VH-VL binders against Riboflavin kinase. Designs and how they scored, part 23

Target 1, 134 residues: Riboflavin kinase, of Devosia riboflavina (a0a087m355)
Amino acid sequence: MGIRLSGCVIHGDKRGRKLGFPTANLSIAPGVELPPDGVYSCIVWLPGQTTHHGATASVGNNPTFDDVKERRVEIYIHDFDGTLYGHELNICLLTRLRDMRRFSGLDDLTGQTERDVAQSRAMLAHHALTGLLP
Key: E = the ipSAE of ESMFold2; O = the ipSAE of ESMFold2 at other seeds; V2 = 0.75 times the mean of E and O plus 0.25 times the DockQ between their complexes.

## First folded at step 14 (VH-VL; framework fv_roledumab)

Design J1 (from G5 with heavy chain Y110I, light chain S93T; at its last look DockQ between E and O 0.80; V2 from the best seeds 0.00; counts 0 for: pae O 4.3 > 2)
Fold by ESMFold2 at other seeds, look of step 14:
Structure J1 (fold): chain C 134 residues (1-134), chain A 121 residues (1-121), chain B 107 residues (1-107)
Amino acid sequence: as target 1 above (134 residues)
Amino acid sequence: QVQLVESGGGVVQPGRSLRLSCTASGFTFSDYGMHWVRQAPAKGLEWVAVISWDGDDKWYADSVKGRFTFSRDNSQDTLYLQLNSLRPEDTAVYYCARTGIYWSDYSFDIWGQGTMVTVSS
Amino acid sequence: AIRMTQSPSSFSASTGDRVTITCRASQDISKYVAWYQQKSGKAPKFLIYYASTLQSGVPSRFSGSGSGTDFTLTINSLQSEDFATYYCQQYDTYPLTFGQGTRVEIT
């Protein structure tokens, strides 16, 4: 089921927290194959837990100047507002909800994020995910 | 209505300095990352520099790194590009350009009309 | 840096023609490609982003396609106002880079 990934949480997006959707940014090893860019419904296992949490993830470009191309994986864990910096997360990307897109302003970004989260929650409510392990 | 206007171009000798400005109107300037892109006469486009929405992060093309300094004043909706130690190969029209507000959206949806910088002896 | 190579360098065409411009990236850039139109003496105009998404206000005769390394801009029925130079641009990785341009000329 889905595409399994793991990564270490690096610093969060200060803009996302201001908008009410704090994200965990994952550092994914450069050799790991990632799915197509876009927004996904997903589930996350927090460190040391066997039960999962619902989440909404985005996979996209990561333009950096260190000459290493990395894809960015940002995760909003539903109903969770704690710190995970420096911890390893295990995730499973499930359904691709949409492509990446450009936003005309912060209201547009916030509105789309709300719709993505709502769609992710709805998808997860209809999946047979009970008892799934990391 | 959304507009970027560059100024400060001119003719200077090699080794001299010039300060470019770009004023924004019709949008919330402080929400957007901004770029400079240049175009030498009868040539293509070259990305020069980027500055984050809050001004805290800046990056430069290798061809200008160490010589150019990008800054912004969000209270005045204005960008600045300080061009130091100018070379003849810096001769170009300099455009300021707006990028998207999300980390994956670095296309340029709004461009100024440009300001010409000519570096010649 | 990622090289963006456009083909052809120039193209002579008539009103009503279907025009295809290609852009090849030196490495996989997913769909992080934009297209711009530039008329003589003017700033570039934003046409397409994310390889295939038309910017608001761009005529539907423009379309983009591609993923990975090969990208295409198509003008399905060339109009007199479409004679210009077209640039592709990758925004997958800094430094951001442009193709060398394709001039679409009258006749």
Scores: ipSAE 0.313, ipTM 0.789, lowest interface PAE 4.3, mean pLDDT 86
Fold by ESMFold2, look of step 14:
Structure J1 (fold): chain C 134 residues (1-134), chain A 121 residues (1-121), chain B 107 residues (1-107)
Amino acid sequence: as target 1 above (134 residues)
Amino acid sequence: QVQLVESGGGVVQPGRSLRLSCTASGFTFSDYGMHWVRQAPAKGLEWVAVISWDGDDKWYADSVKGRFTFSRDNSQDTLYLQLNSLRPEDTAVYYCARTGIYWSDYSFDIWGQGTMVTVSS
Amino acid sequence: AIRMTQSPSSFSASTGDRVTITCRASQDISKYVAWYQQKSGKAPKFLIYYASTLQSGVPSRFSGSGSGTDFTLTINSLQSEDFATYYCQQYDTYPLTFGQGTRVEIT
């Protein structure tokens, strides 16, 4: 089942909250192999908790000016609007929903995000995930 | 229509300064990160600098770091590139360019017409 | 910085020819490659991003392929307006870097 990852929450582009999709941006350790870039349904465990939340994740590159590439996982935790900056999250990527794409503007991005979240919720509704541990 | 228009190029002696401007129209300027890319005469393209959509984050190519300063004014839809301590190797056409809206897409879909900077004694 | 090496440096061709330009990255950059067309005295024009996705309005005779380190731009049936210089660009890692260019010229 799924691909297990962990990472520390860092700041992203700072626009997710004002677009209605506040996201946790994870810095994944160098050398960890990630699945193909794209958008995934996933589940996440908050710090110190053994129960999970549904989420939608985007996996892609995080361009940097150093020798080590940092892969970025941007996570929208469904029905959650708290802050987790500086904390470590554990996640499990489940179903790949689509490839990464270019957007013509913030309205296009917001519309696609709404569709991704809806598809993620639908996929998660078909899984028996209760009691799954980090 | 979506446009970027550069200005402020010219001929200057080494060690002098210029200020380039780029005005944007036809799109929501404050939503986009912006770049400068330059091209020496009859040469390839070289990335120069990037500025985030809000202007809070800026990065520069090593060849210009410490000499060039990138800024933006979102209320006037305008970018600025201050070119200090100019060298003959800075001679190029300077383009402003718009990057993708999403954090993983740093390709350049809109380019200005360019402004020529010539540094010679 | 990631080096992008294009080949050939120039290519002589006739209208109707199939033109293939390659771009090789010094390290794995997944599919984070864009292609540009530049005509003399003009700004570069965006053709392809994410290695193979055509920008809106780009004729279907253009195609891109590749992943990892090896990438190809193909023009299936060269038209008179396609004589230009072509550049690849990686956007996997800063600094963003371009290939040195490939000039496609009339025989």
Scores: ipSAE 0.343, ipTM 0.806, lowest interface PAE 4.1, mean pLDDT 87
ESMFold2 (binder alone), look of step 14: mean pLDDT 91; pTM 0.924

Design J2 (from G5 with heavy chain D105E Y110I; at its last look DockQ between E and O 0.04; V2 from the best seeds 0.00; counts 0 for: pae E 12.4 > 2, placed apart)
Fold by ESMFold2, look of step 14:
Structure J2 (fold): chain C 134 residues (1-134), chain A 121 residues (1-121), chain B 107 residues (1-107)
Amino acid sequence: as target 1 above (134 residues)
Amino acid sequence: QVQLVESGGGVVQPGRSLRLSCTASGFTFSDYGMHWVRQAPAKGLEWVAVISWDGDDKWYADSVKGRFTFSRDNSQDTLYLQLNSLRPEDTAVYYCARTGIYWSEYSFDIWGQGTMVTVSS
Amino acid sequence: AIRMTQSPSSFSASTGDRVTITCRASQDISKYVAWYQQKSGKAPKFLIYYASTLQSGVPSRFSGSGSGTDFTLTINSLQSEDFATYYCQQYDSYPLTFGQGTRVEIT
């Protein structure tokens, strides 16, 4: 149950830091198929750790200059306040919360991000209660 | 056709200022982080600055921090680099460069032809 | 800052030669290395990213390898258009840094 991905944290999008939701951009190996675009509840493991962290992930696309599309995975790790750059993360995407959408401005993005995190926390609590976490 | 075109270079005295610009075409400019890289005459490449896709985050090489200011206007597909308090060691060809994405992010997949800045008395 | 050291500084070669350029990082940077080709008076050209992945449109005679601190660019059967200066670049962390360059010159 769930879709497992791994990748290294790279720089590229720091808007979450300004909004109180620092995100990690995950570099996914070429040739890995990603699930449909959207926002997901997920869990994440840092290298060498056996315990997981709850997280909220965004799966989307980023066009290239030669018409090859590449996908991005951005992850906000719940209740984590540390540096992730240069670390490899292993994640499991659990529940798709919503489709990707455009935002009308910063307030719209902030409000949606808060709702996404709240929904992810709720789904993770439900999965823990039902014994469905991997 | 994907291209970047720099302008605003010239010959100036030490202590003076210049404003460089870089106009993008052939791709969705607002999807990409952008960089400036410079090359002194007959020398190697030096990374100068980066700006995020939305313009909110910027980083500078120590050699230019406090003197150079990077900005972008996504409605005009244009980058700006304000060069203040110029020194002779700032003499270089200045390239704007597009970041790659995913596995190539923060490498430079598209370069302009550059604009020459000469700082001399 | 991560120092990138290239060797050799220059290399004399003939068409058809196999050329190897080495780049060493001052710390482990995994595979976050790119390679560029630059001809005199022109902008650098993107060749390789992620140590070994060839950019679209780059001839297959170019290859890259390495991980950690030691990286190589290899040109198998050098062509007349390959005489240029080559740079490695790390993109593991800021500040982004380049090697000092390797000039590949005609004998």
Scores: ipSAE 0.007, ipTM 0.539, lowest interface PAE 12.4, mean pLDDT 80
Fold by ESMFold2 at other seeds, look of step 14:
Structure J2 (fold): chain C 134 residues (1-134), chain A 121 residues (1-121), chain B 107 residues (1-107)
Amino acid sequence: as target 1 above (134 residues)
Amino acid sequence: QVQLVESGGGVVQPGRSLRLSCTASGFTFSDYGMHWVRQAPAKGLEWVAVISWDGDDKWYADSVKGRFTFSRDNSQDTLYLQLNSLRPEDTAVYYCARTGIYWSEYSFDIWGQGTMVTVSS
Amino acid sequence: AIRMTQSPSSFSASTGDRVTITCRASQDISKYVAWYQQKSGKAPKFLIYYASTLQSGVPSRFSGSGSGTDFTLTINSLQSEDFATYYCQQYDSYPLTFGQGTRVEIT
């Protein structure tokens, strides 16, 4: 079931906070191969928790010097209002909702983010994923 | 509206078995994870087991692990709890309960009326 | 397993009273607490989840608060139908665990 990843929360995205969708940025271990880039519905286990929350994730690579790719996973945990900086999270990516794309401005980004979250919530609500473990 | 109805309780001797069932109505049963929770006479509540929406994932309290088996039949909107190797401390009212979603996932938004299991020598 | 300890074990009150029940977790569980009401001989009724969010149809005289390890259920202006036993439940981690219950009785 899904693609399991774990990573340390580096920072939240302050842009997402202003839009009402604060995100956790995960640093994935160098030996871990990321799934195809895109936006995913997913579930997340918070630190010390064996029950899960719904989430929306983006998987993408950032350029680094010497052409070494940086691995990045950015997670919006649905209905979560805390901070997890420095903690390791476990996630399970479920359904790939779309490819990554560029945005023409803040309104475009906001609108797409709202649609992504709505799709993720709807997909996750259809099948409660009880009994899954970190 | 939304309803859960348990059945199959009774009085049995230690070491015997019972099978409990819970029939759901008024909601799309196959979309929900389901739980069993029990309550000994004049005592508090104890979580017993969970089963995922499709029946593929299950988790049990340590007190019943290896003795109880949880299953579901989504075509009949029914849960089953097989109670094997029953002990006097299993004496309780057994409730089936529906998990919530979103912020209420793993809490219990709908409960049945319960079925009584008495295990006595 | 996470222990949930409720206080008090029982509470005598009159209609119109403000009733406060506390629940303490043995570990930080953020806000993953639910509250239930159970009347004698009946199944528990879902009241509150995520520490403070009222379930649909629950009267506004009920409220919940807390985060981390300390949580409260408050009934502002107790009504005759509120005499019952109340349970907290954590849903941060398996096994899911309940407090031992607080019985609210009529004086």
Scores: ipSAE 0.007, ipTM 0.594, lowest interface PAE 10.3, mean pLDDT 82
ESMFold2 (binder alone), look of step 14: mean pLDDT 93; pTM 0.947

Design J3 (from G5 with heavy chain D105E Y110I, light chain S93T; at its last look DockQ between E and O 0.66; V2 from the best seeds 0.00; counts 0 for: pae E 5.6 > 2)
Fold by ESMFold2, look of step 14:
Structure J3 (fold): chain C 134 residues (1-134), chain A 121 residues (1-121), chain B 107 residues (1-107)
Amino acid sequence: as target 1 above (134 residues)
Amino acid sequence: QVQLVESGGGVVQPGRSLRLSCTASGFTFSDYGMHWVRQAPAKGLEWVAVISWDGDDKWYADSVKGRFTFSRDNSQDTLYLQLNSLRPEDTAVYYCARTGIYWSEYSFDIWGQGTMVTVSS
Amino acid sequence: AIRMTQSPSSFSASTGDRVTITCRASQDISKYVAWYQQKSGKAPKFLIYYASTLQSGVPSRFSGSGSGTDFTLTINSLQSEDFATYYCQQYDTYPLTFGQGTRVEIT
């Protein structure tokens, strides 16, 4: 049904808030196999909750420390604006929406992010209607 | 037109200092991480330093750590590289370079034309 | 630091030739490779990122491939403006490092 991941929320590059899509950055333990880089529709379980939220996730590299390689997952949780720094999140990546790409500027990135979120919501609605949403 | 213009290069003796500047135009400077890359005469490219879009995070090549200081002024669309305790091996053309946004911040899509630093006795 | 080794160091070619330049990384860097073109006396020009994705405005005769440790830049049907030095660059891990360059020369 999907690829399940967990990780601790850490601070990222702060760009999500500037775009109006605050994101949670997850630090994924070394040795965990990640799916191909890209943007995914996904669901997330908040700390202490058994119900899930829809989300949109980006998977890629983020070399922020000398000689320390780490793969990170950035998640925009739909219809949620709280902070989760220091908490563990559990997620399930469902549908890969697109490859990673370079953006020509912040407006290009914002427009693409809006399209990604819209597509993620649509795919989650489709999975719910077909009984494929976990 | 997207443009980066370096200045402040010159000829100095070992142990002296220079301050390089890079002025940006044609794009929203405060959205981008920025780098310095240098090229010694008739040699290849060497990455020197990076500064995040907001200036909060900086990293330096081992060859310049403790001697060079990278900063930015987003209100003036300007980068600064303070070059202290200069050595002959610092002789190079110094380029400022812009990254992409988001996941592509570590490859250089726009380069200035460079400013020459010569360190000789 | 990750070493990027380019081959060959120089290559003589004519217009219309197919040119292949390789880059080998000293460790697995996934697809985090960029390619640049530099003409004498000028700043480098961005060509390719993520091993194979062309930057906007780069002619389709340029292509990139590879993953892991071995990467290739290919120029199909070399043009007169393509005589230059080409550099690969890894961006998997700091410090960011470049290959030593490959000079593509006339004849």
Scores: ipSAE 0.110, ipTM 0.727, lowest interface PAE 5.6, mean pLDDT 84
Fold by ESMFold2 at other seeds, look of step 14:
Structure J3 (fold): chain C 134 residues (1-134), chain A 121 residues (1-121), chain B 107 residues (1-107)
Amino acid sequence: as target 1 above (134 residues)
Amino acid sequence: QVQLVESGGGVVQPGRSLRLSCTASGFTFSDYGMHWVRQAPAKGLEWVAVISWDGDDKWYADSVKGRFTFSRDNSQDTLYLQLNSLRPEDTAVYYCARTGIYWSEYSFDIWGQGTMVTVSS
Amino acid sequence: AIRMTQSPSSFSASTGDRVTITCRASQDISKYVAWYQQKSGKAPKFLIYYASTLQSGVPSRFSGSGSGTDFTLTINSLQSEDFATYYCQQYDTYPLTFGQGTRVEIT
């Protein structure tokens, strides 16, 4: 059973599109219980849709201006390159793939991201997820 | 090899300005967010400001907000901190510091040796 | 702002001793804690991040632990070069904040 989350798409630091993995950055309300930090395979429902898309997500804390604890979810939606700023997305985190780590440079980050996405796609293809609803 | 070098410190009167610089070498500067951290004489460490890798996003400690301005020039591998309306409590060694390249990694793996700012009558 | 409280403020020890320094956060910060070593007149040196991950080149006698609000830095067999001041730092939320420091002194 997955962990259901929702959040509003906000601006990120634009790094994902540069790497070839454009991401949606979701702001998750501070009162919401979150799973352990890490990288997950997941599924996402786009606004107004009841069918899901595969995705790869990272869950971690990101410092905020307002002294409000905020945990962010950065999501690469597989085979999607549009923008959803200002919209609310629903997601389901499925399998935790790895813990968070520090990267020694951009090539290190890119290589790890490629491996994470490949692992996420393989996991999703291996599981029967048909019929899940938001 | 990998290093940060601060400059521009000095002794100034209250209400005056200084411009600090930090020059980076030995790594791809434009990949990293950067910070200023200060340490008053015989005191602990205080975070001052952060700037994103591209310079588009900046945040300041409340104690300096509105008085200090952080910028970067990625073509020159250089950070700048403009210190305006200086007060005696701004007296400190100012360090520039490098963070990780991912948005959740705001710990400081490389520090400069610092530049001393003294604000006194 | 998140207050980071270190204890003890200072600690006298001999070479070979096990040294334990505690850092407590005023709210849950998950594992977003780093530890630094600072010698007199020098910049801080990065030791540990994400509460327990050792930076490359840091001796294995250093270790970190904790999650939530309580964190510990341990030096398992103190060496002569380890006499310094140690700081914890949270990076869960802005403003980023440091503990007040713990001085590890020779007995």
Scores: ipSAE 0.272, ipTM 0.777, lowest interface PAE 5.0, mean pLDDT 85
ESMFold2 (binder alone), look of step 14: mean pLDDT 93; pTM 0.946

Design J4 (from G5 with heavy chain Y110I, light chain S93T Y94W; at its last look DockQ between E and O 0.78; V2 from the best seeds 0.00; counts 0 for: pae E 3.1 > 2)
Fold by ESMFold2, look of step 16:
Structure J4 (fold): chain C 134 residues (1-134), chain A 121 residues (1-121), chain B 107 residues (1-107)
Amino acid sequence: as target 1 above (134 residues)
Amino acid sequence: QVQLVESGGGVVQPGRSLRLSCTASGFTFSDYGMHWVRQAPAKGLEWVAVISWDGDDKWYADSVKGRFTFSRDNSQDTLYLQLNSLRPEDTAVYYCARTGIYWSDYSFDIWGQGTMVTVSS
Amino acid sequence: AIRMTQSPSSFSASTGDRVTITCRASQDISKYVAWYQQKSGKAPKFLIYYASTLQSGVPSRFSGSGSGTDFTLTINSLQSEDFATYYCQQYDTWPLTFGQGTRVEIT
């Protein structure tokens, strides 16, 4: 079970690498029905691979000046730090971990990201044990 | 004590230029994206521009595109807004404002006191 | 651009009153709404973000609610320092836009 999305990796926030969580930013087609904004445990299939990776995704607003409403999907792929710019990724959002929130500083953001990743890994392990991974 | 202090406002004639500054203190300036927001006399608030934490990305309201230039100097914890080709409708108090550090949060938790720009013949 | 329409534009109230201000967006903006208080001659002060989360240091008599297009700021038991103009702001989509303001005056 899960909410399946696909998108092309585009340029995004450069700060993820500095925080130790390099991310892929996906361009999602405007007509695609999106899940509620928030942070999710997810899995991702890389180009040319038959196996999946665990990941943690943030779904939120996208700061552009187009009249078309866009959503941003930012993905940290667990145990991966390669370059995927220009490639298409297929993902499956599984468990919504929390709402989007405001952070009081980079330490707060980093600490929350660490907790999100830990929760994502735990939920993915649970899904694997119960046969719920797609 | 988180603080933003604007300066450089004044009275200028239409078509002239003015440079505004905003000095930050009490927080790690280079961690934050920053904005300018203006308020015409006895009117509501209008967003003007945003600059990313490193200064590499900038976006402007349509009403000021091509006339205003936003920059920052992270070594001096200072923002600059160059106001060119000023028009009477640019008359306003100009505020610098701090945005959230996460890419989804563009609310303004810290505002400066504002600096008044008056454009009149 | 997303239009934010506040209601009412102004009203008079007494200390102790419950004050409710509404804000309607011209399209779905999820919960990306902030509220600000502005006293005459001063900069806006941050009150609420993500529609309902109270900023640190803001008195608990302030609260926010809503999602989608309809949002409410409530002040329970108005205090003398609460007479001000209140603005909603959306941050779902650029350009960022504000409501026209609601002025809360002493009767």
Scores: ipSAE 0.486, ipTM 0.855, lowest interface PAE 3.1, mean pLDDT 87
Fold by ESMFold2 at other seeds, look of step 16:
Structure J4 (fold): chain C 134 residues (1-134), chain A 121 residues (1-121), chain B 107 residues (1-107)
Amino acid sequence: as target 1 above (134 residues)
Amino acid sequence: QVQLVESGGGVVQPGRSLRLSCTASGFTFSDYGMHWVRQAPAKGLEWVAVISWDGDDKWYADSVKGRFTFSRDNSQDTLYLQLNSLRPEDTAVYYCARTGIYWSDYSFDIWGQGTMVTVSS
Amino acid sequence: AIRMTQSPSSFSASTGDRVTITCRASQDISKYVAWYQQKSGKAPKFLIYYASTLQSGVPSRFSGSGSGTDFTLTINSLQSEDFATYYCQQYDTWPLTFGQGTRVEIT
């Protein structure tokens, strides 16, 4: 089983779409205990949906939000390119893939993201037969 | 080599303005968020402002909010900091600094040499 | 804003000594800490990020540790070029803040 979180999709970094990995950024309710920072394979459910989407998530600090301390959850939903702003997502973080790290440039970030997504897809293929529910 | 070079410092009276510039070289400037950090004489470091890679998002320390304006020109690999309504407590060396490329990493790996701003009567 | 308190404010040590500088955050900041070295009249130099990861080109005698609220910078076998002021910086939350600095004097 995994670590369950929910949140509303809000503004985030605009660059992900240009890099080929459009992401949803979740606003997590104050006081919710978050898992350790890092990158995770995960499953996502949209509102009212019982089937899941595969995803790759980053959990980390949030120095870009004014005057409110928050943690940031950024999710790339595999094989999905729709808009989710304002929608609530329910997610399950399955396997922690790595710690947060610094990148030497956009090529480094893109390459790492490709590896993370590949590893996430591999993990999810292993878990696809478990029948996970919201 | 990766470089940041500040200019535009000087001695001015309180209430006057200065415009600082920072020119980048040796890296893809438009990929990075950038900051200004200042250091008063014989004192520690104080973060002043940040600007996103595309220039669309900017944030300021409370001590300078409403008086300083940060901008960038990615076609010239240059940052600008407009310092208005200057006060004696704004006296400092002003550094431009490069931040990490990912949203979770706001450490400063490259610093310019600094430009001195002195506000005195 | 998150306060970063460094200790000590200054001290003297001999070449070859092990030097430890501490930095305490006013709240949990995970591992989002960087360390900088600043020599008189010069810009700060990036040493360590994410509390313990050494920047490329920084001598291996430098190391960092900690998470949560308590962090340390250690210089093993102090060298004459290590005379400088050292700053910690948090980048967990807004606004970004620095410790007040620790001056290391070589005797």
Scores: ipSAE 0.474, ipTM 0.844, lowest interface PAE 3.0, mean pLDDT 87
ESMFold2, look of step 14: ipSAE 0.476; ipTM 0.848
ESMFold2 (binder alone), look of step 14: mean pLDDT 91; pTM 0.929
ESMFold2 at other seeds, look of step 14: ipSAE 0.008; ipTM 0.538
ESMFold2 (binder alone), look of step 16: mean pLDDT 91; pTM 0.933

